# VH-VL binders against q9nrl2r1430to1533: the designs that were tried, part 66

Target 1, 104 residues: q9nrl2r1430to1533
Amino acid sequence: GGVHELSAFEQLVVELVRHDDSWPFLKLVSKIQVPDYYDIIKKPIALNIIREKVNKCEYKLASEFIDDIELMFSNCFEYNPRNTSEAKAGTRLQAFFHIQAQKL

## First folded at step 3 (VH-VL)

Design k32 (framework fv_ficlatuzumab)
Fold by ESMFold2-Fast, scan of step 3:
Structure k32 (fold): chain C 104 residues (1-104), chain A 123 residues (1-123), chain B 107 residues (1-107)
Amino acid sequence: as target 1 above (104 residues)
Amino acid sequence: QVQLVQPGAEVKKPGTSVKLSCKASGYTFTSYYMHWVRQAPGQGLEWIGEINPSGGSTNYNQKFQGRATLTVDKSTSTAYMELSSLRSEDTAVYYCARGTEYYSKPALYFDYWGQGTLLTVSS
Amino acid sequence: DIVMTQSPDSLAMSLGERVTLNCKASQSVSSYVSWYQQKPGQSPKLLIYGASNRATGVPDRFSGSGSATDFTLTISSVQAEDVADYHCQQYYSYPYTFGQGTKLEIK
C-alpha cells in the first residue's frame, strides 16, 4: 500500500532485471519470432510490464505483485520444455525471486 | 568492428589440461554471451558451452560437464575455455563465437566467430 | 539430445542452378534454427537465423524456410564463391546441436 512498499517492489524488479537469467523475461515474446506462443499463452506478461504497473501504483497488495511475477514464470514453464535455455533461466530466476520475496 | 582473436595452435599430451583464449574487441564485452564450439578434422560442429560475461553464469553441454570450464576476464575482454583430462579425441579446432545480446529473443544464434585454435592431443 | 540430420552429404551443381539443402530435427525445434556457411580453411559464418531471417550482409539469393522438424536452405542461383560446407543448428534446447554438414561443390 504505501510508498515504502512500492519502493520495495521497484527494488525487487530492478534486481530481477539485472540478474543474469532475466533475458527471457525482459520484454513480451515476439509473435514474429515465436508464432505459436500466443496460441498457448493466454495471459502474456514480462518484467517491463510489471515495472510499469509498479511505477503507476497499480499494485495495492504485495500478493498482487507476487501473482504477476509467478504468472510470468508459469507462462515460461508452460511454453518452454524443461531443457530449453528459457526454462533453465526461469528456474534459476524463480529461485532467486523466492528468496528476495521473503523481504516483502 | 567486431573481432574475436584466438591463438592459431596448441599441442598437448594426453592427460594434461589446456586453457584456450579468445580476445574480444569492437563491442561491449559484457553485453553478449560467449559460446565455445569445436570441430574435429573432417567432422561437424559440436557445442561445448556458453558464458554470460556480465555475471559469469555458465551452461554446458553435458558431454563436457566437469571437464570444460568457461571463464572471462572483463578487464582484458578475454574469454577462456579450460579443458582437462585431454584425450586424442579432443583433437579439434576450437572456436569462440558471440551469441546475441543478453536481452535478445529468441536469443543465442552465433553472429561472429573467432578464427579458431587447432588443438592437437598426441603423445 | 536433439539430433540434426542434413541431406544430402554432398552435392555438385552447375553455376546458376537452384540449390536446396535439407535439415531435419529429431523433434520439434519451432523456428530456432540457424544456418552457417564454412568455406575451406575458414571459420563458420552466419547466413540465416530463426529459420528464415537473413543475417546482415548475406546476399538475397540465400533464403531459409521451414518450421518444427523440417528446414531448408535455398540458393536461388549458385555462384562460384558458394563452394563451402553448410551447417544447420538448433538453439531450441540444450545442448545446442549441429547437423553433420552438406558439402556444396561446383562442376
Scores: ipSAE 0.011, ipTM 0.678, lowest interface PAE 8.7, mean pLDDT 88

Design k33 (framework fv_ficlatuzumab)
Fold by ESMFold2-Fast, scan of step 3:
Structure k33 (fold): chain C 104 residues (1-104), chain A 123 residues (1-123), chain B 107 residues (1-107)
Amino acid sequence: as target 1 above (104 residues)
Amino acid sequence: QVQLVQPGAEVKKPGTSVKLSCKASGYTFTSYYMHWVRQAPGQGLEWIGEINPSGGSTNYNQKFQGRATLTVDKSTSTAYMELSSLRSEDTAVYYCARGTEYYSKPGYYFDYWGQGTLLTVSS
Amino acid sequence: DIVMTQSPDSLAMSLGERVTLNCKASQSVSSYVSWYQQKPGQSPKLLIYGASNRATGVPDRFSGSGSATDFTLTISSVQAEDVADYHCQQYYSYPYTFGQGTKLEIK
């Protein structure tokens, strides 16, 4: 992808980071605070990691970027029961992402 | 010094609505969830809902969904809870309480509480 | 909803005695349990969060323990100022729920 595509990915990540419901996704889950997380989740990811990949031009296709964002949400729903604050935040942020991603 | 200031009392008739205030000071208002909790006379604590003051997103106890509305005014660092269709069973002390800083720690325990507003619903 | 059940409903202790208050969740809440002290006519005050972490300014005689469904608040040597209602709360799942409270009195 080109400079314009990278600008679009960066813009979308910035909008996700600024969203009210981004707090569970800003950085990797702490093993100290959530010791069993890494026993359940085999491909951990967070918005700070995705943003680094965007800045390093590691996404060659829009589908690769979208796959990483969807992995982030999938991990959230796999670990967190549906009625937790994390799962509720993930549901709302994922809906926001789907609307914004239509521009990609 | 963190402070949450609430009015002392409100008296309302059944069928009306009330809007209770909670003025925050001593911290960054938008960095912490604000919760509302009530306590009927001689009873335990009951969680009503939470609001993130940054974006205004809310979560409600389903028991109060449709009757309670949580809002904030960022310019005055004030949180509000409006409760409609008041009944005598709504007579209680209503507290605002600060949750933890949402991006740094899991969970939302309440580290600072307002002094509470006694709402009396009577004819 | 997750139901939090506290026991006993009330107890009277002599000064200096060890006090144990119990809180049981109807399903697992991991370690997401807090304890609050409420003196007559006052707002609740945070004592313990995350099952075992003491809040800032809380005396060392207060400690919390437990996980999953069974939690305890311990006062190692009860003092006159500890007369209050004690409430446990889960913040694992919406809606957040509290126990009915335990009243602590000094005899």
Scores: ipSAE 0.007, ipTM 0.667, lowest interface PAE 8.8, mean pLDDT 88

Design k34 (framework fv_ficlatuzumab)
Fold by ESMFold2-Fast, scan of step 3:
Structure k34 (fold): chain C 104 residues (1-104), chain A 123 residues (1-123), chain B 107 residues (1-107)
Amino acid sequence: as target 1 above (104 residues)
Amino acid sequence: QVQLVQPGAEVKKPGTSVKLSCKASGYTFTSYYMHWVRQAPGQGLEWIGEINPSGGSTNYNQKFQGRATLTVDKSTSTAYMELSSLRSEDTAVYYCARGTEYYSKPGWYFDYWGQGTLLTVSS
Amino acid sequence: DIVMTQSPDSLAMSLGERVTLNCKASQSVSSYVSWYQQKPGQSPKLLIYGASNRATGVPDRFSGSGSATDFTLTISSVQAEDVADYHCQQYYSYPYTFGQGTKLEIK
């Protein structure tokens, strides 16, 4: 089941999705475009999956939601060297997230 | 059809600044990154930086950080590159080029290029 | 910065010959390499992106291959209109960098 009202978690996910630097995080990484990704990243996650978990009320604590968002950034920095466009987008989006998450 | 229109030439003295324009048409200006690339006479291409016209976020080649400033005017679908403290080695053709849509990998490849502005820096 | 090195610097071909142009990255760039054609007095034009994908409107005689550090652009049967400089580019990491170019001439 989904919820009919926008939760604080849903609002924050929507803000992340609308951010200029969300493009690496919108959907799971394609194996066709990045063949070795799933050999390196063992717990893949993306904003569409996190949003679905919010809608199914799978987060019981704010810390669980924050942990999934942080896992998403951790995966980005693990796979992508710091000088890549993905890593730079991740750095800026993570900073934005940390500011917004203070409201949770 | 997609067009990026740039002025033909500019002549500047060392130590001055120049602001080059790139007027886009034929697509949704805010949906695609805009890049700036230069080419010195007889030399290869050199990436200067990129701007996302939607939010105005920029990334620069560190070689140009502090000297180059990328901006956009969304109301006129025009991108600008300002280069300060000009030196003779800044003499080059300066191109604007359209990147990919920002919801794909930014700057992945440049599908449309302006005709270039020849900047000559001489005393 | 990732250095892109193209070889040869220049070559002259007869019409109809197969030509191969090489591009080497100083470190792995996966498949994030594009090739551009620049005819005399003109701006660059996208030929290949993602190492092997032909851009819209580019003739079938152009093909790209390679991965990691070694990339090749092939023109299966060179034509007079192919006289140009050819540039490879990596877009794997910032700053995006180009090779020095290979000049293709007809003899």
Scores: ipSAE 0.012, ipTM 0.688, lowest interface PAE 8.0, mean pLDDT 88

Design k35 (framework fv_ficlatuzumab)
Fold by ESMFold2-Fast, scan of step 3:
Structure k35 (fold): chain C 104 residues (1-104), chain A 123 residues (1-123), chain B 107 residues (1-107)
Amino acid sequence: as target 1 above (104 residues)
Amino acid sequence: QVQLVQPGAEVKKPGTSVKLSCKASGYTFTSYYMHWVRQAPGQGLEWIGEINPSGGSTNYNQKFQGRATLTVDKSTSTAYMELSSLRSEDTAVYYCARGTEYYSKPGLYFDYWGQGTLLTVSS
Amino acid sequence: DIVMTQSPDSLAMSLGERVTLNCKASQSVSSYVSWYQQKPGQSPKLLIYGASNRATGVPDRFSGSGSATDFTLTISSVQAEDVADYHCQQYYDYPYTFGQGTKLEIK
């Protein structure tokens, strides 16, 4: 096989994963720890799922990738009250994402 | 019980290619990134690249882009690094090292290392 | 690339002394720094990850601190078995980069 480079989407996901405020977004919310989450959030997503989709070349347009990241933030703000550590982390990480996404 | 087993040594002539192996055991091979790092005699550590064994996606240090190729064989839990167009300055110990799971906080540090393969490229 | 600079290049300590090893990043790497110990003829061994978390099995005399650009590895009471090269590494951004290493010797 050929040499495969990390895609621009993968690089951006890696930057998000490494950000101090990524902790609420690394994996799907636990149904055991947060039983009502899946009653409220109908399209759950997390950075590990988005990274898998990037690795499998499932995003054909930058807009599809951006939509999945924005869905992740939207879910955070829908479930978590504004004053929670999760919502505050989401606000900071989303701002970071918007700056980085200008490169896409 | 996590083990990364590498051959002890390889000797190659300049201009040739080498394919180094790293056999993993004691964990779910596809759940952790595998990294390759080299160390020239008396020098510091230099990161070559990483591979996700699940999907085969790779990322390389630009210094090695086009010369290094990382692959895996999931059936044998073995990672490979091929380095082409060898030069005398490629003489180094080459390590494979296990990264954390890509979704883990704080991220991608190297918790287990192979014993290293000494690659000697003759002048 | 992010450049990691370690200081000093080498030092010699007496048994039981407190030693501090420094690592400076050319730009902020948040807390995404690890430290490795490498004894002569051996592979590197993870000591510290995320700037301050001890890896499993690492003696409590080893501690890490710092954030952003300035990081420190401390050995509270140096022992003979601590003779090694110590390497810092950032895993904040690609390519992952290591410092040049600090060699620790006993007087």
Scores: ipSAE 0.006, ipTM 0.583, lowest interface PAE 12.0, mean pLDDT 86

Design k36 (framework fv_ficlatuzumab)
Fold by ESMFold2-Fast, scan of step 3:
Structure k36 (fold): chain C 104 residues (1-104), chain A 123 residues (1-123), chain B 107 residues (1-107)
Amino acid sequence: as target 1 above (104 residues)
Amino acid sequence: QVQLVQPGAEVKKPGTSVKLSCKASGYTFTSYYMHWVRQAPGQGLEWIGEINPSGGSTNYNQKFQGRATLTVDKSTSTAYMELSSLRSEDTAVYYCARGTEYYSKPGLYFDYWGQGTLLTVSS
Amino acid sequence: DIVMTQSPDSLAMSLGERVTLNCKASQSVSSYVSWYQQKPGQSPKLLIYGASNRATGVPDRFSGSGSATDFTLTISSVQAEDVADYHCQQYYEYPYTFGQGTKLEIK
């Protein structure tokens, strides 16, 4: 249930936030830094938003939580060319997430 | 004062490996990326790779992938670059340089540089 | 890899003259370009980051401009201490790459 899953989601988000490659994902992309981001990415999300949803018990199923994390990575790869530091960080963090998500 | 201290020179034979050090002081070591850059005599600068001292994650120039290994010792605030299978064309000054934040992106441009270590690879 | 090409390879200027150094990227690097000054026998020193931001302690005679593929470093009134090699660098994509350098001399 709810309480056990919330604890697992919170632990996983904390591990993602602590990872070296979390920097592109910690907060929503700034319109000042990247003016065209919101013209290209229609469903923006970041770890701080996901963590807030976990704390408010907004995820009813593990699949909903996983979908939001995967959306975050999908947005990264859609916006950022493959050899950018953002895309490289996203690739490594996504691999780490897939290993950690086995605990869910 | 931020300082990155490197040994002045190293001499190695072809086919051997070398491990160069870079001792950081004057800032929180784990808060900034460390980069390695080389410069062959009379030539331009060449980026080797970067390391995040916090978790130890690295990114390498593919030209050096498999030959260069970047590590850190957080207890001594020291960064290391090991380069294996040395050739005469590896003769160069090797710099460590601190990468700083730009728009929340860590480790981008190099605000402080070590004095460089001259590596000479000869028979 | 993104290739950074600097021009000219070298130039000699008179004291007080305006100097413009060019740097061209083989593909767009947005504003992710830095310029470094390297005096003989010394390490490079940061002059400009993000194409146009002057680093702390750098004299205001140094300025940077440009975006996408074309970048310039300008010295409004060259002084004797400006004799150095100048390097541009992109940090938009891995691997980070530098231009070949421009050598500035005083005549």
Scores: ipSAE 0.152, ipTM 0.772, lowest interface PAE 4.5, mean pLDDT 90

Design k37 (framework fv_ficlatuzumab)
Fold by ESMFold2-Fast, scan of step 3:
Structure k37 (fold): chain C 104 residues (1-104), chain A 123 residues (1-123), chain B 107 residues (1-107)
Amino acid sequence: as target 1 above (104 residues)
Amino acid sequence: QVQLVQPGAEVKKPGTSVKLSCKASGYTFTSYYMHWVRQAPGQGLEWIGEINPSGGSTNYNQKFQGRATLTVDKSTSTAYMELSSLRSEDTAVYYCARGTEYYSKPGLYFDYWGQGTLLTVSS
Amino acid sequence: DIVMTQSPDSLAMSLGERVTLNCKASQSVSSYVSWYQQKPGQSPKLLIYGASNRATGVPDRFSGSGSATDFTLTISSVQAEDVADYHCQQYWSYPYTFGQGTKLEIK
């Protein structure tokens, strides 16, 4: 990806982090608080990791960036039942992401 | 009432390590990120790193990666920063500072600060 | 790393004057800039976050503005208790970085 794409990824990650529904996604899920999480979720990821990858220019294509964000949401919906606050936040944040990602 | 209590001063010799403490009270310790920031005499502020007290996950300024280690003790609501291989250039006031709430809109700014620990590294 | 540059390094104002402090980022940080006040011998205190939002308990004479690379902290009518160093900080990307500070004194 080009410098313009890197700038766009950084802006989008910051918008996601600032969104009211980002709280389940800011950091990796705590193994201490949720011991079975890593038994169920095999490819854990969070916004702090994605942001670091953007800053280190590790995304070559927009699709790679989008895939990591979608993996984050997929993990949320796999672990959390639909009626939880986490799943509801994930649904709203994912919708917001899809709208913003049209600019990529 | 939020408080972050740090020791006033520490004196260490070059080549040693130091472990600085930050005792939190007045809020739910595991709900807010804790950051460490230093300030050399007469200089600006320098971010060292952050820790999520809930899970212990950390993120470091690359300049301190490998030398700084951030930990927490949930039972005492205390955050720690260990800095190894001390040099005279590490002489500074070291602050702990509370970041945004883990489960709220992040903001990523520091709303409460400890009073700071003056670390003096001299032979 | 994003470099934050503040200007001026220091200034002296008369009581009641409007003071303007500047902060420039080496690349766009959108609106993700905070300002801190540090009085002599004290820890920093949050004044402004998100470029323009005043922190709880901060007097309304303090205001922030700016976006992208250029940010300003304004004190509409400087008071004696405003003697301090003022620091800007970006939290757009890791590592978080601060400016070198601006020292405000009263004449």
Scores: ipSAE 0.000, ipTM 0.569, lowest interface PAE 13.0, mean pLDDT 86

Design k38 (framework fv_ficlatuzumab)
Fold by ESMFold2-Fast, scan of step 3:
Structure k38 (fold): chain C 104 residues (1-104), chain A 123 residues (1-123), chain B 107 residues (1-107)
Amino acid sequence: as target 1 above (104 residues)
Amino acid sequence: QVQLVQPGAEVKKPGTSVKLSCKASGYTFTSYYMHWVRQAPGQGLEWIGEINPSGGSTNYNQKFQGRATLTVDKSTSTAYMELSSLRSEDTAVYYCARGTEYYSKPGLYFDYWGQGTLLTVSS
Amino acid sequence: DIVMTQSPDSLAMSLGERVTLNCKASQSVSSYVSWYQQKPGQSPKLLIYGASNRATGVPDRFSGSGSATDFTLTISSVQAEDVADYHCQQYYSWPYTFGQGTKLEIK
């Protein structure tokens, strides 16, 4: 994608990072703290990885960027039971993302 | 030791442009956002914008969008703010400030500040 | 824009007194509020972030509290070196906004 697209994706990632509910998504889940995570989740991703992909111009289409963000939420809901603080944070942040993504 | 070094003062005439510098040292320049904030004499602080030094992406306070341009030179670890169409009300101390590593929760507060550049816009 | 309003505009305290500075946001900013101390002729220095966390090197007489719209900076026993302007800031949403500042003086 072009400079315009990269700027838009970067801005959206920054808005996600700023959100109160971003804490489960900032970095990859620690294998030491959560050893069974990588047995369950086969395509781990986090906001820091998505940001790096934006900076390296790896997203050619908005749909590719959106797919990575949605994968991040999908992983959260797959691993974490609905009653956890992680799943609740993911639900609220995903709703926020859908509102912001209307600008893409 | 983190340092953000700015020039002491600049004097410009109305209608001109100025490019202020902020030289960073003591940390990995590309790992932290750089913010620009101004303070008119006797007034409060006003956020101008932010830049990610890694990718060069920027966000501006809409009050300054179109007039302020934030850039970085990674090779010299220097951030720049260019302000065009200067007016007397642009007279202020201009600070650069380091945002926290954005991957750290809560992130995005300003932990280190430059000493500021006093910009005087007068004829 | 989120408007941050500080009160009082200025106050004068005696050494050793407890002082409280207030900061109100026009809408909820959760806990994303920082406090900065600015001594005459100097740049601002971070005191508190995330409403209640002390920055490295900040004396324990400084504390922050509050959430949503109402925030307070407390100095439990004011000292002569605390003479400064104090600024609150929200970093919840763009544009980041600061209060007008509170000037603290010693009687």
Scores: ipSAE 0.005, ipTM 0.593, lowest interface PAE 11.8, mean pLDDT 86

Design k39 (framework fv_ficlatuzumab)
Fold by ESMFold2-Fast, scan of step 3:
Structure k39 (fold): chain C 104 residues (1-104), chain A 123 residues (1-123), chain B 107 residues (1-107)
Amino acid sequence: as target 1 above (104 residues)
Amino acid sequence: QVQLVQPGAEVKKPGTSVKLSCKASGYTFTSYYMHWVRQAPGQGLEWIGEINPSGGSTNYNQKFQGRATLTVDKSTSTAYMELSSLRSEDTAVYYCARGTEYYSKPGLYFDYWGQGTLLTVSS
Amino acid sequence: DIVMTQSPDSLAMSLGERVTLNCKASQSVSSYVSWYQQKPGQSPKLLIYGASNRATGVPDRFSGSGSATDFTLTISSVQAEDVADYHCQQYYSFPYTFGQGTKLEIK
């Protein structure tokens, strides 16, 4: 057998998922737990959806992948006030993403 | 059985620094956030900050940012809070407290507390 | 910062009475409120989290309710061991903030 090799996008998504600050972004926000979320956020997205798009080869350009990650952070900052744990996690994870995205 | 053990008291002079310890046992140390909260004599509780013992990431109350430093030693399951440039108004009981999960958010509410260390800052 | 205001500051109750403690947030904190009991000379102990969930080992006489800005801790039948300060806390937004506390005494 051989060693499995991940795409650059898959490796970056795995690094994001493993980060301490990924918890607000792992899956779509629950309507039961946050009833007004989908009234405010019109293009919801999460790391599990982005990872699925990577695995299906739906990103043809690095810019398309980056746009979806940035949408995820934009949604976080739009919904969550600056001083929330979600917003602070988003700020740190976004900074980490910008460093890692240099490799793309 | 979860325990957070803290020294009973510390006495420090103004302008010095103190490093308070909180030794955890009875659970997986790296699986729960650790918080620090103080209580001045006869006053309410004041949140200082939190640390994730797994990765070492911290969040501080802005009032203590730059003066408080939270660290952990995973080998001894001990959390530390260092407070610098001590003033008389830092006289308080300092608690460590374990944070637990709520709706997948880690470290939110405090299910176990240490017995507290009384820090007295006086000349 | 979100300001948590508790009322009353103190109250004295007779054994077996129902007691209600209030906590008001200066802005919505959803259900991200916990209540702690602090007996004289002791550390705080978690009673309620998420506004209404009773912590493990906490007697059934303690209950919490409320949402957004107004929260209540109820003790259905006060016992002698309930003499303590009671603190509410919001963990919706940093910094996490506590109310000033309500002192419960038995007359």
Scores: ipSAE 0.028, ipTM 0.718, lowest interface PAE 6.6, mean pLDDT 89

Design k4 (framework fv_ficlatuzumab)
Fold by ESMFold2-Fast, scan of step 3:
Structure k4 (fold): chain C 104 residues (1-104), chain A 123 residues (1-123), chain B 107 residues (1-107)
Amino acid sequence: as target 1 above (104 residues)
Amino acid sequence: QVQLVQPGAEVKKPGTSVKLSCKASGYTFTSYYMHWVRQAPGQGLEWIGWINPSGGSTNYNQKFQGRATLTVDKSTSTAYMELSSLRSEDTAVYYCARGTEYYSKPGLYFDYWGQGTLLTVSS
Amino acid sequence: DIVMTQSPDSLAMSLGERVTLNCKASQSVSSYVSWYQQKPGQSPKLLIYGASNRATGVPDRFSGSGSATDFTLTISSVQAEDVADYHCQQYYSYPYTFGQGTKLEIK
């Protein structure tokens, strides 16, 4: 076994996962911890799901990948009031993403 | 067993800087956030900030932004807090405390605390 | 910043009595509240997280309840070893903030 070169999408997802502000986005929101989340958010998504889609080569265009990441942030800002730890983390991670996405 | 070991005391003059250490053992250092909290004599707890030991990223209470600097040395599993421009009001016990695991909210709870370092700032 | 206000500032109880400690947030923090016990000369110890979940190793006489702005820590039958300061903390919004503490003494 050799080392395969990572795709640009895979590299970016790894950078997002390792970012300190990724914690609200690593996994789907727990229905036990946040019972009303799925009543409000109709298209839930998280970094683990996006990474799996990257690994299965489901993104054919950079725009499709970017759309899923932006949906993740949109869900965060829709559910979480602006002054929450989640919304603050989302704002910083989204800014980081926009800078990194320029490389795509 | 999880342990966070801090020095007992430090004495500094106003206007100087101090660098406090917190040596972690008994768990994977890079898997948990590290928080810093202080407690002035007879007063409540005050959150300073957190660091992710894996990537080195930090988040600060704005009250300490520009004065506090959080760092880690992964090779020794040691976290550091440097506080500059010391004033007498910075006299307090400074704790390091372990936050949540990497895949959890960083401030969900602080399950293990160091014994604290008493910093005395006096002329 | 979210202000956490604890009441009472101090109380003295007889052994075996039920005690309730209150913590109020200046705005909604959902259920993102933890409680810590700090015995004299010691570091804080986690008792409750997420408003109502007891931490591992904490006796079942300790319980937490509440949501939004009003939270309570209850000790169903106070013991001599429970002499301590009790601190509530919100981790809903940055900066994370603590209450001023409630001191529990035994008569």
Scores: ipSAE 0.006, ipTM 0.595, lowest interface PAE 11.7, mean pLDDT 86

Design k40 (framework fv_ficlatuzumab)
Fold by ESMFold2-Fast, scan of step 3:
Order: sequence, then C-alpha cells, then structure tokens
Structure k40 (fold): chain C 104 residues (1-104), chain A 123 residues (1-123), chain B 107 residues (1-107)
Amino acid sequence: as target 1 above (104 residues)
Amino acid sequence: QVQLVQPGAEVKKPGTSVKLSCKASGYTFTSYYMHWVRQAPGQGLEWIGEINPSGGSTNYNQKFQGRATLTVDKSTSTAYMELSSLRSEDTAVYYCARGTEYYSKPGLYFDYWGQGTLLTVSS
Amino acid sequence: DIVMTQSPDSLAMSLGERVTLNCKASQSVSSYVSWYQQKPGQSPKLLIYGASNRATGVPDRFSGSGSATDFTLTISSVQAEDVADYHCQQHYSYPYTFGQGTKLEIK
C-alpha cells in the first residue's frame, strides 16, 4: 500500500485504540501476568504492533492489514472463553472494526 | 468486609421448586459476577451457573438449563437461584460465590463463598 | 465438558512433610486453574488462582504450578490446620468444572 492507504490504516487503528473496548488489545499480553499465553497463542499481536507496522510501511495490501486485525480478534477468542470480559470486548470491537473497514 | 449470607437449610418435597437466597455486603454488588455451585453429600463441587448483577445476563451449565433460574435484586444486593422439578438427587449444599478476574486472563475464579444452604429433597 | 481429575483421592502425611497434590485436565485449560481448601462443615476457601498466584492471606507454604493439562498444588511443610479436602477448578471454558477432590489427613 501507498501513502493514502497507510493514512487510512492509521486512522482506523487510532479509532480502535480510542474505543472503550480496546483495553485487551492495546499491548501484547504480559508473560509475567499470563505465563502460558505464548504457549497457546503462536502468532501474538496487538494494536501497538499493528500501528508500528503501519508506520513502517510493512503492509503492501489492505488485506494484509485486515488479516492482522482479524488475527488479533482470533487470538482473543481462541484464548478467552465466551462471555469473559475480554471476549465480550473483542466481540464489540470486532463489530465496530467491520463497520469501519467497509470504508477502506 | 465481604460477606455472602445464605440460609442454613431448606427441606422440600419432590416435584416442588425452591428459591435460595444469597445476600451480599461489603462490596459493590453490580461489579462482580455471582456464581452458584452445589455439593452433594460426600461428592465434589458442581457449577450451576453465573449471573452478571449489572445487566442480569446469565450463563448456565447445560445440565441445569431449563430447571435453574438465576436472578438478582439490586436494591437489596441479593442473588437468587430457583431450582424447579426437584428430585432426591438435588439434595446437596448450594453455595453462592463471587466471581473475579485478574489482569488479562479469561474466566472468573471464586474469591468469596457463602456458607451454603443444605437443601434436602425428601422421599 | 472439560474433565478435571485429581490424584491421589486421599493421603495421610506427617507434620512438616512436603505434600504434592495433582490435577489433570482432559484438554488444555491454559493457566486458568484455581485451588480451593475445604475444611469439614465449611465452605471452600480460595488458595491459588491462575495456576500459581496465591490468594490474599494464604500462607507461602502453599504454591501452585503447571499449565495446559497438568497442575500441582504443593504444601512445603504441612501443618495441622491444613487437614482438609482440596479441590481444583478450571475457569477456562464453560461449564466451569471441578476435580473430585483430594482429602489430606495427618497420620
């Protein structure tokens, strides 16, 4: 992707970060707080990592950016049982993302 | 000081229903899930279900789906479990327990428990 | 449902001995295992949550370890007041399930 696409990705990431339900996704899960997370989740990712990739022009296609966001949600639902605070936040934030992503 | 107060005992006949109470104090009632767990004499613990007192949303163990109903009364900080169509196999101690989570981990562990109500279903 | 299996069913220890209680999940529960102590006629009391975190006020002789399917509760030096049933629980997936319990006695 070009500079126009990167600007759109940055705007979307900022909007996700500002959302009330972003708290489980802002930073990588701590090994100290959750020792087995990285034994279960083999491709960890978070909004701060995705934002760094946008800023470093690592996304060539919009689909690559969308795939990373979807991976983030997939990891959340794989690790966190249904009806946990994390899974509920993920469900609402994912719905918000899908609405916003239609504009990309 | 967190307290969950339950009645000591209830005796019911088969085929009837019972509504057990759990009165919470010492914390913000709507900020924590309330769970119900039973223990038959000499047996292990069995999870019945949970309720979020804020919105009233519930999740049930499928074994109790349709027979158990969890409710709350926010004005009195009291949780209730109603169990219908009672059988002798429902004889057990019924506990309420407060669910709490810690940083970035799923699920809720039970940090405070009521004293339990012994339900006896006779005959 | 995830089945939690505890071993042994019961054991008798001498004061001051190290004791190890085991809990096995039928499938991975990550680190979402809690341990409860239940003395006769009393409600369960939280000892350990998230496999290895001691609950507030729990003596440091109690420790938890393990991940995925295999979990252990260790009492480094058993005391008279530790006589109880010990229950493990997974809070990873609905329905939450408990092991059958391990009874600890003093010989």
Scores: ipSAE 0.000, ipTM 0.569, lowest interface PAE 14.9, mean pLDDT 86

